# Designs tried in a protein design chat: VH-VL binders against q9h9l3. Part 412

Target 1, 176 residues: q9h9l3
Amino acid sequence: PRKMVAIDCEMVGTGPKGHVSSLARCSIVNYNGDVLYDEYILPPCHIVDYRTRWSGIRKQHMVNATPFKIARGQILKILTGKIVVGHAIHNDFKALQYFHPKSLTRDTSHIPPLNRKADCPENATMSLKHLTKKLLNRDIQVGKSGHSSVEDAQATMELYKLVEVEWEEHLARNPP
Short names: E, the ipSAE of ESMFold2; O, the ipSAE of OpenDDE; V2, 0.75 times the mean of E and O plus 0.25 times the DockQ between their complexes.

## First folded at step 22 (VH-VL)

Design Dh2 (framework fv_amlenetug; at its last read DockQ between E and O 0.92; V2 from the best seeds 0.90)
Fold by OpenDDE, last read:
Structure Dh2 (fold): chain C 176 residues (1-176), chain A 120 residues (1-120), chain B 108 residues (1-108)
Amino acid sequence: as target 1 above (176 residues)
Amino acid sequence: EVQLLESGGGLVQTGGSLRLSCAASGFTFSTYAMTWVRQAPGKGLEWVSGISYRGEYTDYADSVKGRFTISRDNSQNTLYLQMNSLRAEDTAVYYCAKVPYRGSGSFDYWGQGTLVTVSS
Amino acid sequence: EIVLTQSPGTLSLSPGERATLSCRASQSVSDSYLAWYQQKPGQAPRLLIYDASNRATGIPDRFSGSGSGTDFTLTISRLEPEDFAVYYCQQRSSWPLTFGQGTKVEIK
């Protein structure tokens, strides 16, 4: 069986009016929640909006940040060949300017059995925070300091583990 | 191999100025953040300042903020620390250190340091 | 700022013994952003461990780091003669970056 990793990224705003989402932090954890990667990343373009309230990113984090192209290479090396679990993961991949094979991608924001387990509509898009609270009885993204991508990645993996068997069977019968 | 060589240290009077340099070799200097860390005689380590790989982001310890300026010349593979309004408590060995991509904010290579002595 | 307090101040041991060094933070060090350094007399510091438990390149496996939150530990499983030095912890969780005051590992 292929190894699984969970990924969560934080983005800042670049370009005119900060409307371009650029990668500023990436966290990757293994199946057990161990951190494989966690670094602040410096976008190639000037940051217009740190989006700190959500991203947790501050200006000082960019002092020691890894250049985007370097970080991207390191991240891709970790992801290659893995089943990658994420929440609304298309945003992460977009920020990474990378597209993981669909057959090896798991998006916890689009897993009907997970929503069902949380007593949510199966076809609804629920937040990671909500699912984590409902299913893991854990509070994430608490406070005003922004999100922790490590915490979010760990929560994402734990959520997926709740439905892993059922969902993997489903995917086997219905390949994406 | 990675090499960092500090220079510019010496004896200065209180209120004086000094500019430290750190010559880097053995790695692509322009792609790494750099830092200055100092150590007073017989004391521990104190972070002084950091600068991003392009030099657009900098930060300082409160003890030196407004007096010290970190900069870099990537074309010369050199890191600088301009120290103004020096005080006795600034007396220390000053190390330049490289910030790795993994574990960024830690420092994986250090120079041998240059001694700055501030006398009143 | 996050204050890192190391203990003990001095650790007197013999070669071959196990050394356990503690680093306590005044507040939680997020995401285990804790590093350990070794400094021998007259030398610059050397990175041993980053992010609490990752050995830096070239560091012998007798060095190991553990911990999270506010409590971190550096362990030297079997002291070699060259391991007698001062050890510092350092956090990168919050700015300004800060170091512990150091633990001296000396020969008994």
Scores: ipSAE 0.915, ipTM 0.955, lowest interface PAE 0.4, mean pLDDT 96
Fold by ESMFold2, last read:
Structure Dh2 (fold): chain C 176 residues (1-176), chain A 120 residues (1-120), chain B 108 residues (1-108)
Amino acid sequence: as target 1 above (176 residues)
Amino acid sequence: EVQLLESGGGLVQTGGSLRLSCAASGFTFSTYAMTWVRQAPGKGLEWVSGISYRGEYTDYADSVKGRFTISRDNSQNTLYLQMNSLRAEDTAVYYCAKVPYRGSGSFDYWGQGTLVTVSS
Amino acid sequence: EIVLTQSPGTLSLSPGERATLSCRASQSVSDSYLAWYQQKPGQAPRLLIYDASNRATGIPDRFSGSGSGTDFTLTISRLEPEDFAVYYCQQRSSWPLTFGQGTKVEIK
């Protein structure tokens, strides 16, 4: 069977008024939660808003950061051919300038059985923080220092495991 | 083969200035962040300064802020450290080091170092 | 500033023995952003381990790292003659980047 990984990215604001989201950190974990990739990434364009309250990115992180083109190549090599799990994962792929096959993509923000387990409306978009607290009894994204993409990727994988059998069967019967 | 060669060290009186150079070869210098780390004789390692691959981002240890300036010339594959207002406590071997793409903020290749001695 | 305190200061061992080196941080090192270096007299440091447990390129598998939070360990499973050196830990979680004071591993 195909290998499964979870990904989470942190973005900074670029472009006019900092409204464009550009990749500044990416973390990838395997099925067991072991870190396969975790690097700060320097966007090719000027950073307008570090978005530190959410991203955890500060100017100092950019000093040692890997160039976007290099990081993208490394990340895509890890993702190719694998089932990739994420939360609102379309934002991560957009920041990577990459389209992963839909049949190999799992988005914990859009899995009705997962919402049902959390006693949430099946069609609602629930935050990773909320689902993780409700279903794993774990607090993530604690404090105002921003998110950890490693922590978030690990939580995302654990959430998917709760519905993995049911959802994989659903997708086999209902190919995207 | 990655090679880093520091130069420009020597004996300087307090208040003086030196400019250190680090000549890089064996890798694409312009796509790697670079760092200076120093080691006082018989002592441990101290991070001094870092610079992003384009030179747009720099940072410094508090002990050298306002006195030292890191820079790079990607066309000449050279890293620099301008050291002004030197003090006795700046006496050390100065290493330039390369930041890897994986484990960034660790330093995978180091030069041989150049000795800076600051005397009264 | 995160202060890294290494113990012991000196570790006297014979070839073939297991070495265990400790690095303790004054505050939590986020995401296990802790590296280990080896330095021999008259030489530059060599990166051994990054991010607590990842071996750098070309580092023998007798070197391993572990730990999280404030407590980190470098283990050399079977000392070789070339392993007698000073070892430094280094964190990249908070600025300024800081190194521990070193542990000297010497022949008993």
Scores: ipSAE 0.864, ipTM 0.929, lowest interface PAE 0.5, mean pLDDT 93
ESMFold2, look of step 22: ipSAE 0.844; ipTM 0.923
ESMFold2 (binder alone), look of step 22: mean pLDDT 90; pTM 0.901
OpenDDE, look of step 22: ipSAE 0.854; ipTM 0.922
ESMFold2, fold request of step 23: ipSAE 0.859, 0.860, 0.860; ipTM 0.927, 0.927, 0.927
ESMFold2 (binder alone), fold request of step 23: mean pLDDT 90, 90, 92; pTM 0.910, 0.909, 0.928
OpenDDE, fold request of step 23: ipSAE 0.915, 0.914, 0.915; ipTM 0.955, 0.954, 0.955
ESMFold2, last read: ipSAE 0.854, 0.854; ipTM 0.924, 0.923
ESMFold2 (binder alone), last read: mean pLDDT 88, 91, 90; pTM 0.872, 0.913, 0.910
OpenDDE, last read: ipSAE 0.915, 0.915; ipTM 0.955, 0.955

Design Dh3 (framework fv_amlenetug; at its last read DockQ between E and O 0.92; V2 from the best seeds 0.89)
Fold by OpenDDE, fold request of step 23:
Structure Dh3 (fold): chain C 176 residues (1-176), chain A 120 residues (1-120), chain B 108 residues (1-108)
Amino acid sequence: as target 1 above (176 residues)
Amino acid sequence: EVQLLESGGGLVQTGGSLRLSCAASGFTFSTYAMTWVRQAPGKGLEWVSGISYRGEYTDYADSVKGRFTISRDNSQNTLYLQMNSLRAEDTAVYYCAKVPYRGSGSFDYWGQGTLVTVSS
Amino acid sequence: EIVLTQSPGTLSLSPGERATLSCRASQSVSDSYLAWYQQKPGQAPRLLIYDASNRATGIPDRFSGSGSGTDFTLTISRLEPEDFAVYYCQQRSSWPITFGQGTKVEIK
């Protein structure tokens, strides 16, 4: 079986001005899009900005939220040893305060063949929403309810699958 | 073994007040969100209230908002439900339940419940 | 709020038979945030399934959950005598948290 998972996280603002991005939700799916993990997470610091428009996070989600340290441990257990696929994944890892090995990381925001398939400049940073619409003919991040990290993770995995063979071969020849 | 033991139930008149307690053991209480769920005699389950592990965040069913207050004392491993302005429709067995880390918003352990009877 | 409607109201079966319980949501339950509980007479509910298809700790393999969107199913592959009880579905997708009205599985 392929040891590949896709991850997407939602962050809220903490700190005096809410400028610190803190993990508030994390979703992980397997190669087939099955949800392996999806939980709301409570940051250790007081939330100043829920960033609901983008994050989809609301105050009520924090009622049953998992403590950050616990959630982090659970997430890391899932990610360990896996190829982790994400979009602009450095933000997710930063929020997790965890850095996955580069050789086992796949960032769909930095895959030139993917952009090429989408008729975008190869070296441009395209949004997940745009790539998903262009290549999968699917609308994500719609409505006012905010993003669904599960949906985003699934889309990310599907996008990567489009270029998996080519990109894995490329990486094999050019290890990061 | 996870144990939840509710207490404080009993007979109370309409408009009266009652405070329920839930004593928790067998797990690190202070790190888990908790909830109250009630069940009227012969009826189904109704979510009443929830509280985050530090008590910073709370929520209530519309049916009890403004009347009930959920709280917790992590130093004593105890969950509370202060019920004011009780009504006949509040008559039910009240369960305290633990919220797991995985599938949060589900409830993986329940107490035996305590019966609250509100008489007119 | 999301209203969960369970069917049938009562399911009469014999030990060894397969039980199929339905839970329909009035609107889509996001990310399959659907749980199933079992409640025996005079006892507190017990968590069986969370997030539509994940068995809770200690739950026998004969219990399985499936579904997405608005339609969910709890299946008991082979009923044991101890499985005759009331079963509730519950959603955590939207606030407030809500339960179905329950399905009673009784012995035929």
Scores: ipSAE 0.912, ipTM 0.952, lowest interface PAE 0.4, mean pLDDT 96
Fold by ESMFold2, fold request of step 23:
Structure Dh3 (fold): chain C 176 residues (1-176), chain A 120 residues (1-120), chain B 108 residues (1-108)
Amino acid sequence: as target 1 above (176 residues)
Amino acid sequence: EVQLLESGGGLVQTGGSLRLSCAASGFTFSTYAMTWVRQAPGKGLEWVSGISYRGEYTDYADSVKGRFTISRDNSQNTLYLQMNSLRAEDTAVYYCAKVPYRGSGSFDYWGQGTLVTVSS
Amino acid sequence: EIVLTQSPGTLSLSPGERATLSCRASQSVSDSYLAWYQQKPGQAPRLLIYDASNRATGIPDRFSGSGSGTDFTLTISRLEPEDFAVYYCQQRSSWPITFGQGTKVEIK
């Protein structure tokens, strides 16, 4: 059977005015929520804005961080051939400078049945925090210390499991 | 075979200075973060300082901040620790250690250490 | 600063026995960022386990780690003669990086 993983990334601001989102942490979990990958990553460009309130990235995390090129290679090896689940996952792939096959990509920010379960409009883009609270009765991204990409990846996988049977069948009938 | 070879330890007086070196081989030094960890005789391990793979990020334990400076020369595959204003409590074996790509912030290879003894 | 307290201080066992070493943190170790090291007299530490449960390269499968939050365990399923050493835990979730005080595993 085709293996499924969930990914979440934390980004820092690089480039002009810190507006470019560059990868600074990546976490990947398997179907059961076990951590397959979790590392801090040092972008090749100067960090202008750590975005710590959301990213959880501090200057100290960069001391032991893995070079972007190395981390990217490791991450892509894990993702290749797998169904990859994420939330607003295009941002994660952009930060990885990577394109994953659309047929193997699942984005919990764009799954109408998931929104329906949360009593949200089917076409609304709902935050991971909101969906997790409504559907899993859990608070994530709590406090001012920033997000945990492990916590977020695990929540994303749990959310997808709620609609997995329906959505996989939908995609089989409606190939991307 | 990964090897880390520390040198530069010895006997020094309180207030004095020493520079430790760590020669690296068997891996691509310039793409790995590095660290110094020390162990006082008969005691446990204490993290001292770390440096990112390009050298632009450093951090220090509070006990050594302002007195010690970590640096690296990627062209010579060498890690350094400049130790100034030495105190008796700095007496320890100093280990150079490599940060792995997986489990970063753990230390997968260590040198055999160099002894620094600080006396009056 | 996260203080790591290891127990017992000394564990006296015979070859073939199971060893269970504990590491307790003064506050939660985020994302299970906890490592274990082995150190023999006159030698450098050797990484055994990283991130609570991942065995480092070349480490025999008799070594395993578990735990989360504040409580972590290193297990050696069947002690070999070469396993008698001091074991340290180390956290990387909060700065500064800290180590436990060690547990000595000695031959009974």
Scores: ipSAE 0.859, ipTM 0.925, lowest interface PAE 0.5, mean pLDDT 93
ESMFold2, look of step 22: ipSAE 0.844; ipTM 0.921
ESMFold2 (binder alone), look of step 22: mean pLDDT 93; pTM 0.940
OpenDDE, look of step 22: ipSAE 0.848; ipTM 0.921
ESMFold2, fold request of step 23: ipSAE 0.857, 0.855; ipTM 0.925, 0.924
ESMFold2 (binder alone), fold request of step 23: mean pLDDT 93, 93, 92; pTM 0.942, 0.944, 0.934
OpenDDE, fold request of step 23: ipSAE 0.911, 0.910; ipTM 0.952, 0.951
ESMFold2, last read: ipSAE 0.854, 0.857, 0.855; ipTM 0.924, 0.924, 0.925
ESMFold2 (binder alone), last read: mean pLDDT 93, 93, 93; pTM 0.943, 0.943, 0.942
OpenDDE, last read: ipSAE 0.910, 0.909, 0.911; ipTM 0.951, 0.951, 0.952

Design Dh4 (framework fv_amlenetug; at its last fold request DockQ between E and O 0.94; V2 from the best seeds 0.89)
Fold by OpenDDE, fold request of step 23:
Structure Dh4 (fold): chain C 176 residues (1-176), chain A 120 residues (1-120), chain B 108 residues (1-108)
Amino acid sequence: as target 1 above (176 residues)
Amino acid sequence: EVQLLESGGGLVQTGGSLRLSCAASGFTFSNYAMTWVRQAPGKGLEWVSGISYRGEYTDYADSVKGRFTISRDNSQNTLYLQMNSLRAEDTAVYYCAKVPYRGSGSFDYWGQGTLVTVSS
Amino acid sequence: EIVLTQSPGTLSLSPGERATLSCRASQSVSDSYLAWYQQKPGQAPRLLIYDASNRATGIPDRFSGSGSGTDFTLTISRLEPEDFAVYYCQQRSSWPLTFGQGTKVEIK
């Protein structure tokens, strides 16, 4: 448990048409849901689309934002050696330009027992919002103000805890 | 050791202009967002303006928007506040403050401030 | 804007006593983005706590912060003579950034 953290990142659009997803916020929580890291991050390239409806990121958040290179270093120090839990976590790692060992990665969007528990097809990709509502009876990502990466990271950890024992046993028998 | 030294304060007439400077040392200035916070005599603290580490993003309190301009010269490790159309209510000690990486939007180091007095 | 209201306005205590300062927000401060500062007469403010409960570098452990949502507390477990000052809370959850009006901790 002490070696497990959950991560959630918010991204903005950069590049000519805003199609490049760049890290703009990162939140990391421990097994108990305590926040270990939560900062706005300034991407190296000009932001074309804040994607505020989803990301919750606004221009004013970039005034005090941590430079990407610095933030990345801080985040990697926290993640190194940990079991990292996330939802569709490949997007977070991509935005971080970081590759965490697969054996130490847990993606709640790809855990069949979790979907089964939620009465969903085991091989389907369900949203964090749906799983959280179904299994935790909690509403996240409510309104039009955008997501809270802290809230999402906490929900992700709580979801994983529901299937932790079963899934860890499965992984032990079937190492990635 | 982090050092922030404000200068440029003084007495100015209503409607006048003043430019404040903040000389930074003891840290990589160009890597940190900076802010101005002011304090009227005998009063509390009021956030005035902030600027990102490269200067591409700025924001202002409504009370100074359109009159004040925050800027920085990273090659000189200096933060600026151009104050135009000054009013009596702008009278205050103006502090330069550093924004940390952790807890960004809080201010971990402050200068000793420079007094701006606007007289009618 | 988020208005921060501190209480009490003045707290009169003796060295060695426990000080409890309150900061109430007019609306929820997201993710506990609340800081505390200490300011002594004629000096610049000093950061004590950030993100509700994290002590800044070099801050003694007699200072602690707690709270979430709209209610936050700064506690000084045992007042030292140098702790008599004005204390401000500040939120970074919403723009513009705002401070409380301050609580003066004075010697009884």
Scores: ipSAE 0.907, ipTM 0.951, lowest interface PAE 0.4, mean pLDDT 96
Fold by ESMFold2, fold request of step 23:
Structure Dh4 (fold): chain C 176 residues (1-176), chain A 120 residues (1-120), chain B 108 residues (1-108)
Amino acid sequence: as target 1 above (176 residues)
Amino acid sequence: EVQLLESGGGLVQTGGSLRLSCAASGFTFSNYAMTWVRQAPGKGLEWVSGISYRGEYTDYADSVKGRFTISRDNSQNTLYLQMNSLRAEDTAVYYCAKVPYRGSGSFDYWGQGTLVTVSS
Amino acid sequence: EIVLTQSPGTLSLSPGERATLSCRASQSVSDSYLAWYQQKPGQAPRLLIYDASNRATGIPDRFSGSGSGTDFTLTISRLEPEDFAVYYCQQRSSWPLTFGQGTKVEIK
């Protein structure tokens, strides 16, 4: 069977008025939640807004950060050929400047059976924090220090496992 | 083969200044963050300062802020530590260390160190 | 500032024995950002383990790391004569980056 990983990224603001989202941290976990990758990344462009309350990124993290070009190469090697699970995953791929095949992409923000398990409207876009609290009885993204992409990637994988059999069968019958 | 070679250590009076150099070879120096770590004689390790691969981000331990300046010259593959207003407690072996791409903020290669002794 | 306290201060063990070194943090080390180093007399430190459990390149498999939160462990499964050294833990979760005070391993 094809290997599955979960990814989560943290972004900082670059470009005019800090509106462009640039990759500053990426975490990847395997099916069992073991960390395959977790590094801070220095964007090639000037950081305008660290977005620390959400990203958890501070200036000090950039001191030891891996150059974007290097990190991207390492991350893409891990993702290639795998089913990649994420939450609102298009944002992560955009920050990586990368398109993963839709047939190998799973987005926990858009899985109707997952929403149904959470007693949420099937077509609603639910936050990772909300789904994790309702379905895993776990508090993530706690405090004002920002998100942990390792924690978020692990939660995303566990959420997907709740609907994996049903959703994989659905996608096999209904290719994207 | 990664090599880091510190130089510029020696005996200096309190209040004096000294500049340490770290010559790097065996890797693309300009693609890696670099760090200074020190070890007082008979004591443990203390992080001193770090610098990003292009040099635009730096940070310092509180004990050296305002007195020490980290810098790099990527064209000469050299890391520097300018030490001003030296104190007796700055006496240590100073190591230059490389930050790896994986496990960044850990230090995978270290130089042999250069001794700085600050006398009263 | 996160203070790392290592125990014991000194281990005296025979070759072939299992060594267990402890590192405790004064507050949680987020994402298990804890490294281990070996330092032999007259030498620079050598990275053994990064991020709690990842073995650095070229490190023998008898070295392993584990732990999370405030409690971390370095294990040497079968102590070799060349493992006589001081071992340091180091966190990268909070600034400044800090090291533990060291555990000296003596081979009897």
Scores: ipSAE 0.835, ipTM 0.916, lowest interface PAE 0.6, mean pLDDT 93
ESMFold2, look of step 22: ipSAE 0.824; ipTM 0.914
ESMFold2 (binder alone), look of step 22: mean pLDDT 91; pTM 0.921
OpenDDE, look of step 22: ipSAE 0.840; ipTM 0.918
ESMFold2, fold request of step 23: ipSAE 0.808, 0.835; ipTM 0.906, 0.917
ESMFold2 (binder alone), fold request of step 23: mean pLDDT 90, 90, 90; pTM 0.915, 0.918, 0.912
OpenDDE, fold request of step 23: ipSAE 0.906, 0.907; ipTM 0.950, 0.951

Design Dh5 (framework fv_amlenetug; at its last look DockQ between E and O 0.96; V2 from the best seeds 0.84)
Fold by ESMFold2, look of step 22:
Structure Dh5 (fold): chain C 176 residues (1-176), chain A 120 residues (1-120), chain B 108 residues (1-108)
Amino acid sequence: as target 1 above (176 residues)
Amino acid sequence: EVQLLESGGGLVQTGGSLRLSCAASGFTFSNYAMTWVRQAPGKGLEWVSGISYRGEYTDYADSVKGRFTISRDNSQNTLYLQMNSLRAEDTAVYYCAKVPYRGSGSFDYWGQGTLVTVSS
Amino acid sequence: EIVLTQSPGTLSLSPGERATLSCRASQSVSDNYLAWYQQKPGQAPRLLIYDASNRATGIPDRFSGSGSGTDFTLTISRLEPEDFAVYYCQQRSSWPITFGQGTKVEIK
């Protein structure tokens, strides 16, 4: 009965030497992959490193970007009370300055049955690109233009669906 | 009620300068990115320039780059467009427009425009 | 720069008919970052659709958008007298932001 969404974020470097990861784009999709949220976000701090090769964020994207405070409020309203699926999702929550209940969090980078389906070691941390190629026969994050958080969120949801029944049952037996 | 009121248009000679203003009311101006879009008489829409909510980021159409400067004064709820080295092809109605939080890069509220006529 | 080509240039229809307006992009419009606007004579444009298929606030459900990649469509399911106007598509996928040349929907 509880609704499920997938989230993916793109971050830029802020703070000293650009080492702090700050939110610059967030995409949220529903169970069917429909886009519920997708906006560029202007961090409150100065951007030191756009990290464009991976983030896809360029200076021009910041011209129309939604202020972080506003975007955070909109995003948290969507996430509250839902099962949230992501890949290495702790980074997304950190960039949102938010803690989602562990019992409602699903991280496709840490699901042993998913790794097993991909013929990977069960406790290895696998990239979203690798899992998507192996299990969905799709190429994502192609080229040097950076990632699309919509594409990545959709792929993350599809990957979770492959193990959803097994993993939800496991979590019911082993509450976090 | 959201209201955007452009002013400062008029007749100017080629090579001249003009400064457009857009007075905003009915919303928290300092929380929204803003844009200028123009429309030549009887023609379609052309994006001119945009500015982030604090003014830190700007961008321009190639046709105006180096000649036009977008700016804002958040304490006075006013958007500006400084237009220098004006050309005949700059003749248009100039609209200011608000960027929404959802669908950012689309423009949800527009002023009624101010006419700029550049004579030879 | 992405060039948006709208067709037809003029669409002559009667109230109650279904209107289908096309917008074709010279390059793929990533993430469906395409908007539609309505402009009536002597008025500023009005946002109808953002991100290909989302209706803006206050837009009646007879307006719908669809498409992806290079081909996008605005559909007006049943034309009302107030819908006779010029319609523009606009992309924000690639800089600079660009508009199509417009489709005029006029009463037959």
Scores: ipSAE 0.828, ipTM 0.915, lowest interface PAE 0.7, mean pLDDT 93
Fold by OpenDDE, look of step 22:
Structure Dh5 (fold): chain C 176 residues (1-176), chain A 120 residues (1-120), chain B 108 residues (1-108)
Amino acid sequence: as target 1 above (176 residues)
Amino acid sequence: EVQLLESGGGLVQTGGSLRLSCAASGFTFSNYAMTWVRQAPGKGLEWVSGISYRGEYTDYADSVKGRFTISRDNSQNTLYLQMNSLRAEDTAVYYCAKVPYRGSGSFDYWGQGTLVTVSS
Amino acid sequence: EIVLTQSPGTLSLSPGERATLSCRASQSVSDNYLAWYQQKPGQAPRLLIYDASNRATGIPDRFSGSGSGTDFTLTISRLEPEDFAVYYCQQRSSWPITFGQGTKVEIK
């Protein structure tokens, strides 16, 4: 079986009125929750909206941030060939300007058995925070400092592990 | 080999000004954030200022805010620290340091430092 | 700001012994954004550990870092003569960046 990693990204707003979501932080953890990558990333364009209440990103974090093109290369090197687990992961890949093979992607926001286990409608899109609380009895994304992408990535991995066997069997029978 | 060489230190009177330089070589200077850290004689390390790789983002310790200005000239591979309204407590060895991509906010290479002495 | 307190202030050991240095933060250091530096007399600091447990390039494996939250540790498994120096911890979790006051490892 292929190695598995979980990813979570934080984005800031760039472009006109800050409507473009640009990568500002990326965290990657392994199957055990060990941090493989966690860096602040500097978008190529000027930041208009830090979206701090959600992203946790502040101006001072950009002082030591890694340039986007460099960070992207580092991240892609880690992801290549692996099963990548994320929550609403299409947003992360979009921000990375990268598309991981669908057959190697696991999105915890679209796993019916996971929702079922959480007593949620199978086809509903539940938040990472809600699923984490319900299934892991753990609070994430608390406080006023914004999200922690490391914490979110770890939670995402733990959630997937709850349904890994069932879901992998399903995918084997029904390849995307 | 990465090299950082500070210069511009010396003796200055209280209220005076001084401009430090840090010449970088052995790496693509324009791709890395840089920082100044100082150390008073016989004391520990104190972060002074940081600057992003393009110079768009800067920050300062409260102790120097409004008096010091960090800047860089990527065409010359040089980092600067303009120090105005100097005080006795600014007396220290000033180090320039490189910020790595991995473990950002840490400092993987340091210069040998330049001594700034502020006297009344 | 986050205040880092290192202990002990001075550690007297002999070559070959194990050294354990502590760094305690006044508040949680997020995502293990803690680094360790070594400084010898008359020299600039040298990065040893970043992100709590990652060894910097060229650093011998006798140096290791551990910890999370508010408690971090630098361990030197077997002291070499060249390891007698001052060690600093540093956090980047919260602005401004801050350093511990240092621990001096001296020869017994």
Scores: ipSAE 0.767, ipTM 0.896, lowest interface PAE 0.6, mean pLDDT 95
ESMFold2 (binder alone), look of step 22: mean pLDDT 92; pTM 0.940

